# Ledger of designs, part 7: VHH binders against Putative methyltransferase YMR310C

Target 1, 317 residues: Putative methyltransferase YMR310C, of Saccharomyces cerevisiae (q04867)
Amino acid sequence: MSSTRKFKKVEKPLSQTRHYSLCIPTTLVSDCRNLSQITHKVYQVAKFASLFNVSEVVILEDNSQVDATKKKISTAKLILALLQYFVTPPYLRNTVFNEKFRPYLTAASKLPRLSTLPFTRYQKQDHGRYREGLTIKMQKPTLARKKIGKVFKQTKYINIGKSKALALQSQLVPINARVTIDTITRKIVSPQEAYGDFTGLDSQYGYYTRIASSFTDLFMKGPLKEGYTQSVYVPLTTRDTSIPELSSLPTAETNPHILLVFSTWDTLARAFKLDQDQFVDCQGPQEFFDAQLPCPVSNSDVADAIPMTLTTLSTVF

## First folded at step 1 (VHH)

Design b26 (framework vhh_gefurulimab)
Fold by ESMFold2-Fast, scan of step 1:
Parts: C-alpha cells; sequence; structure tokens
Structure b26 (fold): chain B 317 residues (1-317), chain A 126 residues (1-126)
C-alpha cells in the first residue's frame, strides 16, 4: 500500500550505474587574461559536469611553472572555489565561502544558475521537501572566556537559508559540512534518496571536488574506498594519440567508476617522475591507465574536450 | 505590517464539517506558497496541507480526501474546508506563508515558512 512516510515521494529515474570522475589540469586557465575569462572556463566545466551527472572533478596541480600572481590563493584553489560556488545554493554562498575567496567570486555571481543540478531540477516536483544545507556549530553555554580552543566539532543544527536553523531529530553530525536534508523527517539523506539521478558519492548532490597536488594523490586519495575501477587517458594534443599500451577503449564493468584524465603526456610523465620513489616497480605513467581515447580535435580546450568525450562514451557503451 | 489572521475555528461533532479562513495583509499574497499546520495538546506541530502560488496542492495522508485547501488571491485569503471530522483532528490550526520566489514549490516543513498566524482552535467532540 502506501509508504510509511506521510507523503508520497515523486517518482525519479533509476540510479545511474556508470560513474565518471574528471581530472582537469590547472593549465585549463593558462590562456586566460583575467578573472572573468577564468570564471567562464570553469563555469563551462561545471555546466557539463552537471549535465552529464559527473560524480567528481579533480584538479591536478601543475607546479612546473611559478605562478606570477601567487599570493594567498593558488590557481588550483581558485578553480576549486569556483567549482564549489557553482554547486552552492544562493542562500548558502555567504556562509560557505570565507572572505578571502569573495573577491574571486564576483564574476561567477553574474552567470546563470546551473539548471541541471538535482536541487534545482526537482525542486517543484518535491514541493520543497528536500533542501541543501550547511551544518553549523552548536552554541553551548560554557565558560569560553578563559578556554580559547573549546570548539564543539559536532552539531544537530543545519543552516538551510531560513531565519531559524533546522534541528536534526536524532543525529549529531560534523560541523561545516554540506548536506541534503529531508525537512519533513529532519534527517540528513543521500542525494540519491532526495533526487534519484545521482548514484556517485553519497555526500554530494552535484559533483565532489578536490585538489590532487601530486600523481600519487590523483590515484590514491579519491573519495571512494575501493578506488577507481578504470583510469582513462584523454589526450589534449594529437601527438599523444599513439601510446602503444593505451590503444583500447575501456570495457563495460558492473557499476564502474571511471577516472577520465584530461592532460598531455608530458605533464603526466613529469608528475610521475616526482613521485617515482612511491612507484619503484613502475616504468612510467602508462601503468596507471587502462585505456586511452583519441584526442577529440587537433587542439581542444579542456572545457570543449569534456562534452565531446562524455558524448562519445555514451554512444559506444 | 505583515499579518496572517486565522478564523473559523470552533466546536464541532464527529463527522461534522468546518471551514477555516486565513486573511493575509502587508505582503503580496499571490506570490507566496501557503499552508495549514496543526498542533494538538502535548504534541509537536504537524503539516496538514499546502498550496503553491501556482495552485498545486499537497495533503497529509491523515487528511487526504477529507480536507480541501484553496486560495483566493483577489481577497488575499487561504481556506481549509474540513469534512468528516474526527476527534483526532482536535488541534490549534495555524496558517503559514512562504515566499516561493525561485523555489516555485509547495513547502511541507514548518521550517520553510517565514510568516505565521496566531492559530485558531478546532475541537471535535460529542
Amino acid sequence: as target 1 above (317 residues)
Amino acid sequence: EVQLVESGGGLVKPGGSLRLSCAASGFTFSSYAAAWFRQAPGKEREFVSAISSGGSTTYADSVKGRFTISRDNAKNSLYLQMNSLRAEDTAVYYCAADYSGWEYGDTLSEYEYDYWGQGTLVTVSS
């Protein structure tokens, strides 16, 4: 008969069985002359990641060149902040981003909201049942005047953009975390339960973001306990399309999580050499990849390569 | 000043009917989603019914088929027609309104509503 829930849930699509992570290099913005151009390129990445239901965007930091504008924010951190901005509801933006990032987000505030994000796509159909929130620290009446470091690391309160914070019914959760909340049951729910079309990472409703500062971090410090099922090299130059050991397309597996690495071989080889001591039995970066794809065009921007690659994969699998 | 004023509460016998009204003032009611919540003595407040700015309606399972929510934007008013009343419907009934803005949806949680009335008591007893 009907669910034990008070209200019938809106029917949503079946869980996605194929998951993608995109690795993009910081050099995607190397040709940009100002913040507006950087913002537009990162916006295109976010737009296509959202459109194709990508689970994760990894920023591979290239430290081979000294950043001429290096101050308190690196190129990798700027790209990270912009990617996070585009998956943050307007009512949480002032709370999520600390003041050092706010000057870098002015151009982003002028761009259209991503209509394909789950929290914007299903909002009408769900009658406001599911809402994005940020966990906020509890204010306990304790003698804080002489104890500078007594911060409570767990909370039951969530900022959901209303005048009053929502109190979780029976949960204590870490502070400063992005969550999806069921406002009827007052419980944190997975994005899959709330929105139905994301089966990637349980804690995210768009895409997860992280910085990989090394070759090792890219493959070893992902959000999945089991790691990626396949790693695929996507060349940004036609010179790299003939690497002998990487000449095949990935094969379909049950519930695969595929890492797509958008780069040049030279950049990957340089990064591998810096971590060579971690991989004493390996001769080069090719041993970390299961397949390679052809370069989509003779010279393509990362932002253009993403939709071309994801469209190609949707037609051959 | 923003105000929501409920009326129409009273004593009614089981199986009877009652119509609640909520008069909105001080804001553009037609742009807001509106809802009825109730709170029985010694219980927490619970959702009864909601209507979006566009006219879409949602009902709690316990009142489905018995209650009808409606709005009259020209009169800045929200209504709840209550039929086949039961003793368990005894509660203070609250009118609530929330700016639907870019959200464009009905709201089921009390935490989503910005404006609240003072409540009107409904007693179902023989």
Scores: ipSAE 0.000, ipTM 0.142, lowest interface PAE 18.1, mean pLDDT 75

Design b3 (framework vhh_8cml_1)
Fold by ESMFold2-Fast, scan of step 1:
Structure b3 (fold): chain B 317 residues (1-317), chain A 121 residues (1-121)
Amino acid sequence: as target 1 above (317 residues)
Amino acid sequence: EVQLVESGGGLVQPGGSLRLSCAASGFTFSDYAMGWFRQAPGQEREFVALISSSGGSTDYSDSAKGRFTISRDNAKNTVYLQMNSLKPEDTGVYFCAADEWYLGSDSYDYWGQGTQVTVSS
């Protein structure tokens, strides 16, 4: 409980001026033989995304040969569910995840909590003042299934894992949002304001997650209104001898939102080819990247490549 | 293999009505919540309506409440959007979307190609 004893709020909350989005391929689990191995690999991604305060993790679907009849859930959906599980407080898990996902989350429940997430720390100095919640519309008959639309819909009700939902004093906020609540003032606060930790995207605790089902969706359907300032290819193999010429690291930008795409060139070329009809004037996937980094490690596992890449980038941006 | 095919869009005068349909194939439709979204030129995609997998619960955007009704027929693998009292601001491409029933995701599992709705005199 050293973090409780020595914890001190900063005079002004720290703010993250540089934002990273990580694109990971579904092939990161291709060599896994069971759910436990898949879970462990996704846990490593979640751990480092949390440690480096990554804003977003995007899962790029590989539309290569798959045996859909063998699996009741897609690989991309499983990775998404696991990533969301690792940033979800235990008291919200039954609200965030339907019972259908319980068999796929069994191995995840046995792994340590991510210590870098604000809500996993012992915060007894605040006497339990701050708590993580999910914004919801109140339901009358039952909570067994409550599929909720989001975007422009607003609410003042927050599920904080207690028998009754908390009503905000004066705020209206989007439904289905992951928020930190000051339980005394009944106001949404940033995780940075509550715990002195860096903020994620749009004051959400932890990283944002999504699936990109196509090459186009990766760049066009992100949560950032202005899009990515730079897109950077991070090779997972040194054996891609056919890679087109790409620039080294770009010059520093103001308010950078950098997309790091961890992949192989063959995977990206295949994804681009499926979308070719949308880009008749483009010669290849290289036109969507501003820079390429050297392969971080020979025979790179995505989980190993992430911390090596983010550590390197901390010296240049 | 997975397909969502929207139909029923068109040009209509203010105050008119349209009924949109979305025919689904290639997945177990009755296990998925279905939504309608729209995108006007120069705007982000916005939520319009949602129906649960069983049809037992529905939600609407503030602009759609009282004017639009979402429904589904699980035997026909089809979701509908009945739009009444249409306004020029309802103009946009309307998309059908399918999502398996869990919260905490901002991505839907499947999206249609969209159908154009134009409300103009």
Scores: ipSAE 0.000, ipTM 0.163, lowest interface PAE 11.5, mean pLDDT 73

Design b4 (framework vhh_8cml_1)
Fold by ESMFold2-Fast, scan of step 1:
Structure b4 (fold): chain B 317 residues (1-317), chain A 124 residues (1-124)
Amino acid sequence: as target 1 above (317 residues)
Amino acid sequence: EVQLVESGGGLVQPGGSLRLSCAASGLTFSDYAMGWFRQAPGQEREFVALISWSGDSTDYSDSAKGRFTISRDNAKNTVYLQMNSLKPEDTGVYFCAAQDYYSDFGTPEGYDYWGQGTQVTVSS
């Protein structure tokens, strides 16, 4: 009586075995004069992070940055919102982003969608079987017990951009989380299972994003329980003569997750000094890095350095 | 009010062909997968064919494979079942059913809306 009939899956790419996180400084937008220029720079970072299937973009906050936006939002939070916007499918944007973000997302709404994201690349091939969603609070509580102020922290309902929320078959999950859903079995699935593309994190929609408000947070508050296998400094300028000697790029480890820190040494040294009470025995930020790469192009911005660096690493790792 | 209306049934000789149509109203048709089920006298409803909400994927029962073709026209809110090489065993009432794509595609219990059915009789 029960049918085992399913829509046939199409062949998908294999998961990558090397995973990258990109650390970018808020100073990447310090030369921008308006929101459109900030949006364009962040879009280029998102575009290349998506193209190279990067696992994470972490924003290192610099308290000395010049903010070209209205002062109601910090530069780090603006960059975070823009990065999250570019990996949010159009049908979820109104749910994920409060209308209060509207002034900050106007330029982003005019830019092309990232064609290399899994949920844009494979939608036609999957006939809509796998879909990106947002877990939402239970909207229709029973009236058997009236409890004013009661908050439901778990849910079985997922907004997938349709007229009705999808109800999970047998799972309860935290609210306000991005997930990939199998619409036939009504179960949360990994991006690997759905798309064949896997960034190495539990992110359901592309790269994960976070803010590191301190030098310590960059290394300690990452999404990986075991941390990064290697931390690599990628200089943005050859003019900085204060760069200490660091090891050349080591050989690949089994299933490496490499943190690539795009910065100037001055910016890193400044961030390190702010946390110096935590590092009384350390002489500088060099003690947190396993290797450094040569500057890809002298005085390059982050967006130019990212594809050059990742292309170079494809020949070594 | 959601309504599914089947048409195109009738009497046909073995080896003949019929085309069934199902016109849908009161729903956003392109959000629904559409299925055909049949029920012979004294038997339970059995799956015949389904088509995804987009029309890009189809599935058939073993008895229908190679003989029947399901298709849909989302602009006309209509799903079709082209039946070729009909056999006496194909006799039954044919039901159109609509399924929110959140549900199981292959079981009658997974379908949200049903038509009243159209009789197909294959006899000499």
Scores: ipSAE 0.000, ipTM 0.112, lowest interface PAE 19.6, mean pLDDT 75

Design b5 (framework vhh_sonelokimab_d1)
Fold by ESMFold2-Fast, scan of step 1:
Structure b5 (fold): chain B 317 residues (1-317), chain A 123 residues (1-123)
Amino acid sequence: as target 1 above (317 residues)
Amino acid sequence: DVQLVESGGGLVQPGGSLRLSCAASGFTFSSYAVGWFRQAPGKEREFIGAISGSGESTYYAVSEKGRFTISRDNSKNTLYLQMNSLRPEDTAVYYCAADSYEWGLYSDEYDYWGQGTLVTVSS
């Protein structure tokens, strides 16, 4: 007999929304005395970034308080690893993280999984079709004189936490990247296509993470070729009188990218100074911000300021 | 005046068990993560395991998971390493180390080191 297939109507259109990036300083953990306390603070950042569908978390490196006498993993790299851990599905954790980072993730492994992540939720209709994966190296040694072991930077193989890697149908993609996969068509899909009504970046579920050590790194180097649509200073201590207070946001229909910089002015001034020669026409950090949105509570911890700011943006604007 | 003093090393038969101790003094022991490392002749220092200041978090090297158990007694300022099913390849000088931050679990990151205790596994 012949089977009849009815074409599936488009049931869930992709949402149009404002995309938020959070810039947080490494001083976020300055009052912490041990890994458990650092892990808890970073967990709070990850929790609220996930709850409010934040697209990106940028770690602004503040080296003013670094103990130069001790050789340790940098605070920025520790925060980066923890943020990545909290958006990594359990079946990929052992393959995503290099063995050298596993000691730093012991406290994180004991914390509750973030409830807003799709791979932690049961979804009957889409259960098993979409899966998070990690792109893995293709093994093909090349002999060149007496040197063996050419490593290919592209692959068709994805680790999806099963006994065998999934082979992409017709794509070669960069190795060592997090991707969302349609296991039926064997194609990389956007998180919005897979899970619906999600913000974030096109190829990875959850927020993207990176480190910035200067204003050039923060504003010019990132995953977005077009840059940020609007930059907003969120003062943790004192307002700058030359930056206007936030009065409006770009329309959601244009899918704008809004950078929220949680900082003290001193941290911004140091970051600006590192690249001052690149900004001959600029008098200071204030020229990089379209607006400022003061936190309702003065001298707020970054972890507390994040939900207050994101709630304000959702309810007032 | 910080000191870490290892004890309990010696000669043991293959398949045997041994318990190492590390006595700490000169600092607030419960505020420091502490761990065990070993070094065989001609090899670099190898991480075995670490335990947080409170004792709530432990991490072990993958190769040693299940044979070795790390524990601490903060009331006695002492760190322990229980070693079971010992093999000739476990022959090394064993070091205890302390770090003011719990994430310093590799040899070049620790603040304080003991002098080491020799463990020899042979028939």
Scores: ipSAE 0.000, ipTM 0.127, lowest interface PAE 18.8, mean pLDDT 75

Design b6 (framework vhh_sonelokimab_d1)
Fold by ESMFold2-Fast, scan of step 1:
Structure b6 (fold): chain B 317 residues (1-317), chain A 123 residues (1-123)
Amino acid sequence: as target 1 above (317 residues)
Amino acid sequence: DVQLVESGGGLVQPGGSLRLSCAASGRTFSDYAVGWFRQAPGKEREFIGAISGSGGSTYYAVSEKGRFTISRDNSKNTLYLQMNSLRPEDTAVYYCAAEFDYGTWSESAYDYWGQGTLVTVSS
């Protein structure tokens, strides 16, 4: 029964921003037999990443078990394409995904759009002011010469799913980036400014997605300028032994950028050994983690572990 | 459950054309993505192309693009493969296969397979 006395909860400042990045292994789909099953597992990851406003999903590629026979696409690239598909507005899908990837997106096209995304939620109320876009190459207009068209690394042109690209009023930005646009002022705006407090990283809505092809790439090729403030091991099985010298709880910090690595220790140890020549003074992967979380369930799928972990962390911070 | 039966195979001269059919029975045909595969003597089975349940998306192996066309008629529960400019190297047993959603490059992605129909390209 409830008591009249309540224990005081530690409260965070209202204006504090917290970012989570999720590292998921390609082995999350190892028990799948077809594209439909792979698509549904990745959809659950996308759904919960969107629900908890995760900033990034990084796919750790397990190259030690790569099946090199006759595959047209790697498992990592398939997961990447599916994750990107679920946060891409329908009007950009034909531009973002080339013909090579479209066969792998057929099951995804049949699934419900994620209800937490602004282009899904506000489609009927869209007055045309804010739209998701893709920055596209700026080319020198020399249509008479086949080989002398210079491609620029920066652009003012944004594909917003209309017949003509939108030209930015005063900004020049990197090509091939997802952005949120104010179509009236023709300026890139934060997703927070456009849609409220549910935002992705920087100038795009939804999680950022990338592949880490190596153990070092996981920590070094992130979208955050100063890297991750903490790296936390999230075990998927209780069969793993406790990792020596790792804290059982992540430390509280102002404006944290936390990398949550969903894996088994054996998978991380294999990835570390492939990069061993770069880590002469390191004994193992434990030196790259600040903490580990407990595994309360004997076995968990990555998709199930994500909401359990993020819910638990909401009570710590 | 889907059952598949191929037909239309036979002897064709080099440069000729041939249309293969695959008759489906069982659950609603439009619920399944379907594909064509072939296996030449002494070689592994290879993917040719696939078509989505609605017919709105088609996918081809790079080596077959331009010579082969896959189509379906959901009202007749039939899948077709139109083969043009046939060469002796196209001699193989041709199989149709069905999957609830479009699978991967691997034949293990397809749950239902036909018996196969032999195509011989020779003078």
Scores: ipSAE 0.000, ipTM 0.108, lowest interface PAE 20.2, mean pLDDT 72

Design b7 (framework vhh_sonelokimab_d1)
Fold by ESMFold2-Fast, scan of step 1:
Structure b7 (fold): chain B 317 residues (1-317), chain A 120 residues (1-120)
Amino acid sequence: as target 1 above (317 residues)
Amino acid sequence: DVQLVESGGGLVQPGGSLRLSCAASGFTFSDYYVGWFRQAPGKEREFIGAISSSGDTIYYAVSEKGRFTISRDNSKNTLYLQMNSLRPEDTAVYYCAKDWGYEDSYFDYWGQGTLVTVSS
């Protein structure tokens, strides 16, 4: 009967045993002529990253593409802003993104919401118990003599897109942070507790995103304290390396975090050479990779290579 | 679908005046810089000028300063080009264009153009 369904616990998919980070080059948008085309390509990356529950999207800056047009915002920062926009609930967009980013997000605002994001996927089933929020500044008056308000870098107030901010029961947390809130207990909860989705990154509501401005930043400035368990090269064009092809994926006790680097070998070699002084005993970028995948399709677009690669990996047993 | 439709072109005598209009649809006209370009046969497309989304700032090519005036009416989604003291060298197809929305000016959509012929 339909009444018994109202009391049934919602079945959520089992947490993944393998977690992925995607490294994409800024050349992803090199063939685009306008903001709309750039936005659409980044939207496809975001869509598939969300669909396959990836932990992280890293943007590797590729300075080989020289644009004669002087831009106020770099290509890497534009891609970052678009990726962050697509994982931001509509009610937080005006708070997360200041007005100076508005011209860059106009095309993005017209695209459909990502239905596969954790906080979107289970919203109807949990009756709005769990909600995405942004921590907002708390102000307290200082001594009356000075007549100044003091702004604290910690807060108990969360903007959840309602008329009034939610006050946490006892927690103080950093300002300007994305959080998942249990609206009944008024406590910050992990996305895994709220949605049952384990991306391999605690306190993340979808994919994490960052810019790697150098080869070393790619491997050293990630969100994982222990780093990536494996780094895998995914060639976008003709393979020109002797890295062994991936034959199996780890199932280690500590959930494996695999970095998939979508690039060309020339781009990686150039990035490595710029950091050569940090790797005096290394012969090239191949020493940082455990394996490579077969080129999905010769001269693959990054947006197409991502779903092909993740689908292939999901069927390997 | 973004559409820009120019009108008002035709045959005019040297020293005459002409006003071109561009009707915009398929985007929020009041949010974008829009501008005018022209192209004479066998020559590259030449920038005439652009107007800010609010209409408060107008950028003219140096060669056209003082003879051409750009304006817009956001309530009518229409861009205008007023051309005075026309010369035979002003003979060209005139295009209106929409800026792509970045800080740097790049025009991602053009209309089909309207022909202006200055001849006696």
Scores: ipSAE 0.000, ipTM 0.110, lowest interface PAE 19.6, mean pLDDT 77

Design b8 (framework vhh_sonelokimab_d1)
Fold by ESMFold2-Fast, scan of step 1:
Structure b8 (fold): chain B 317 residues (1-317), chain A 123 residues (1-123)
Amino acid sequence: as target 1 above (317 residues)
Amino acid sequence: DVQLVESGGGLVQPGGSLRLSCAASGFTFDDYAVGWFRQAPGKEREFIGAISWSGGSTYYAVSEKGRFTISRDNSKNTLYLQMNSLRPEDTAVYYCAAGYDELYWGSTQYEYWGQGTLVTVSS
């Protein structure tokens, strides 16, 4: 035959142009009987958030529940700890988490690592050069005695899971932040630079996690300076008569950052009512949403609703 | 409803000792990490030390380790700072603060603050 040489065209993958934040309610674990079941549900959220390159997972705290025990961590803090655990490499897990959280992370330690995280992917040429780290407060250097208050908010020391912390060459950075570090040059690098991942999420090692303790905090205390481009309600129930009519989807934006709020309307209305004094000009939670989506399935679990919703948005929007 | 009230401040000679107290009310004190901060005249506020919700762990600023001891009594909803070998440079307004322990060790964010108590160290 004559066709022994074949020119293969190389096509460059495109970076993600749409960014998503997921808001999940603490009630996602209300039907769980034990820590193992809670851990598995949160693991499914983490797995799909990682798979779809979600930028942020926001935990909306249901303040209608009373903490029954003074020494237990809140449901929101438990979900936060589990989400952060699943995006933490094994070499950091023993040193970064507060001892208070260790009993709640036991079941999580037995689950498979998330294969879709940038730092979990095997990079043969770069193996050992780039590491995930946590910025830690300065230990006792002679220089730290000058201007003490400002120095303790910033650091040059990074825990990379070795016996000694890595020192940045010349720069101070905020403490208690997850970073990707080049161990040869001793500088912070983007995950894309380190791992070659075309996610469009330059500052993310996975997803950012936070707790919204109020309806106001959900919209006002996000990591984005300008806020979310659109806020979209995703109902977890098919009780249509209880869901108010929302405005049609606005015109498609360039490089949108969309907040998807997985909830029931009753939960959102309750949260809004608690913050009513801050919303004197507003009549209800619907004024904070640009759109609503159909309920993904008649009996939607948050973990199941997430991949169904993100898949639908990938094909339609 | 949340209130932290410092007491025990005053004038003391160099080399002397003081015990500051902070009485907490309006919240579940033993669910919170609590700590001490100070602000000297014309200076920025600085961290002194913190104690975990159970009292099982303490964390001190490097400059103060050995002279100051932080403790708590959850049955009395009270935080203490024992200050020994006081120096003129310890002159400051001392604040107690309460916050939840954050996920990472040593990252406590302080939500509730007292009004402060003045400590003056001079001869």
Scores: ipSAE 0.014, ipTM 0.266, lowest interface PAE 7.8, mean pLDDT 74

Design b9 (framework vhh_gefurulimab)
Fold by ESMFold2-Fast, scan of step 1:
Structure b9 (fold): chain B 317 residues (1-317), chain A 123 residues (1-123)
Amino acid sequence: as target 1 above (317 residues)
Amino acid sequence: EVQLVESGGGLVKPGGSLRLSCAASGFTFSDYAAAWFRQAPGKEREFVSAIYSGGSTTYADSVKGRFTISRDNAKNSLYLQMNSLRAEDTAVYYCAAEPYDWGLYSPDEYDYWGQGTLVTVSS
């Protein structure tokens, strides 16, 4: 059966010590007239998030306006699906994305794979040792003596895009989870172990994605156990008023996890007001930020602001 | 030793059909992403169709509905059924394979290539 391939361990660069999460507004696509334009803007965000090894992209819903034309799929859900598509290996795309999303992914399917993702960058050098996979339901689970109470929501089988699912040696893991697998040892491994790159998130390949439907959700429902070390406001317009309570530069820290919020102050203030009953003792959204940066470029598109901001921060610390 | 050998090219009239075959040795197609690319005179290689190791397929807009990619894992062969052929389909057709399944659209994503088979659509 098995090929006896020998692999030399490839020395990979040291993992980065500063980790970033990017918060982007749904209004990044408000000037787009069609799916192709939306797809291209989201692709640029994904490209730069991948290039700078960003841990997370958070989509902040702008609830200031209700768009009835997007009732079947919200703008936030569309951006989420596109971001997830760009970090999904082609062999998993049809499994990861429900049939209902395929009409929204047609333009994305024509764009190049992100070459800076750790999976893409190192896999040829490792001769396929590490693969991205999706945990799948056991077709023939070990039957309980009685079908009492619990549904079998764990599996040892991982879809790695091959004709047969890979069976884990001795682990049972939740179904429908994205994992990195060592195909030789048949064990789930961290991204740092597999690729040398580490985003600061457990078992996460590329960036993590989520929707923040409220101001509270942005700060409270993140993937980091201890939360963000620092939250930094990055204005998308030079017309924002000075925020007197915020430092002009983030403080240097050892191994920080920094949330960069790309927005306008008006959008953040409106989101804060919608959650006002949860923040009765707070004077405004500024209490949730540790620092602010100058607007990277007047009338900045978020995709352009991202690389300018991340490059600038590399020179501050 | 990974080898891909194309066959089935030839001369056809507009509206005709051709079936291209690609035989693989040194690996199993079921474990690889495989694709057809074509190169017309004076143009760069362009994507035609791909099949993932899991069996899902993708087509260029210019061939969708006319071409069908398939493989036979038992015969370790990849096929391209071409129907309703047009003059603009005239090109050298290349079979390509990649074990990693990440790059299906760009020629530079594929490490393993056949030598090509010429398809001419002309009266």
Scores: ipSAE 0.000, ipTM 0.130, lowest interface PAE 16.8, mean pLDDT 76

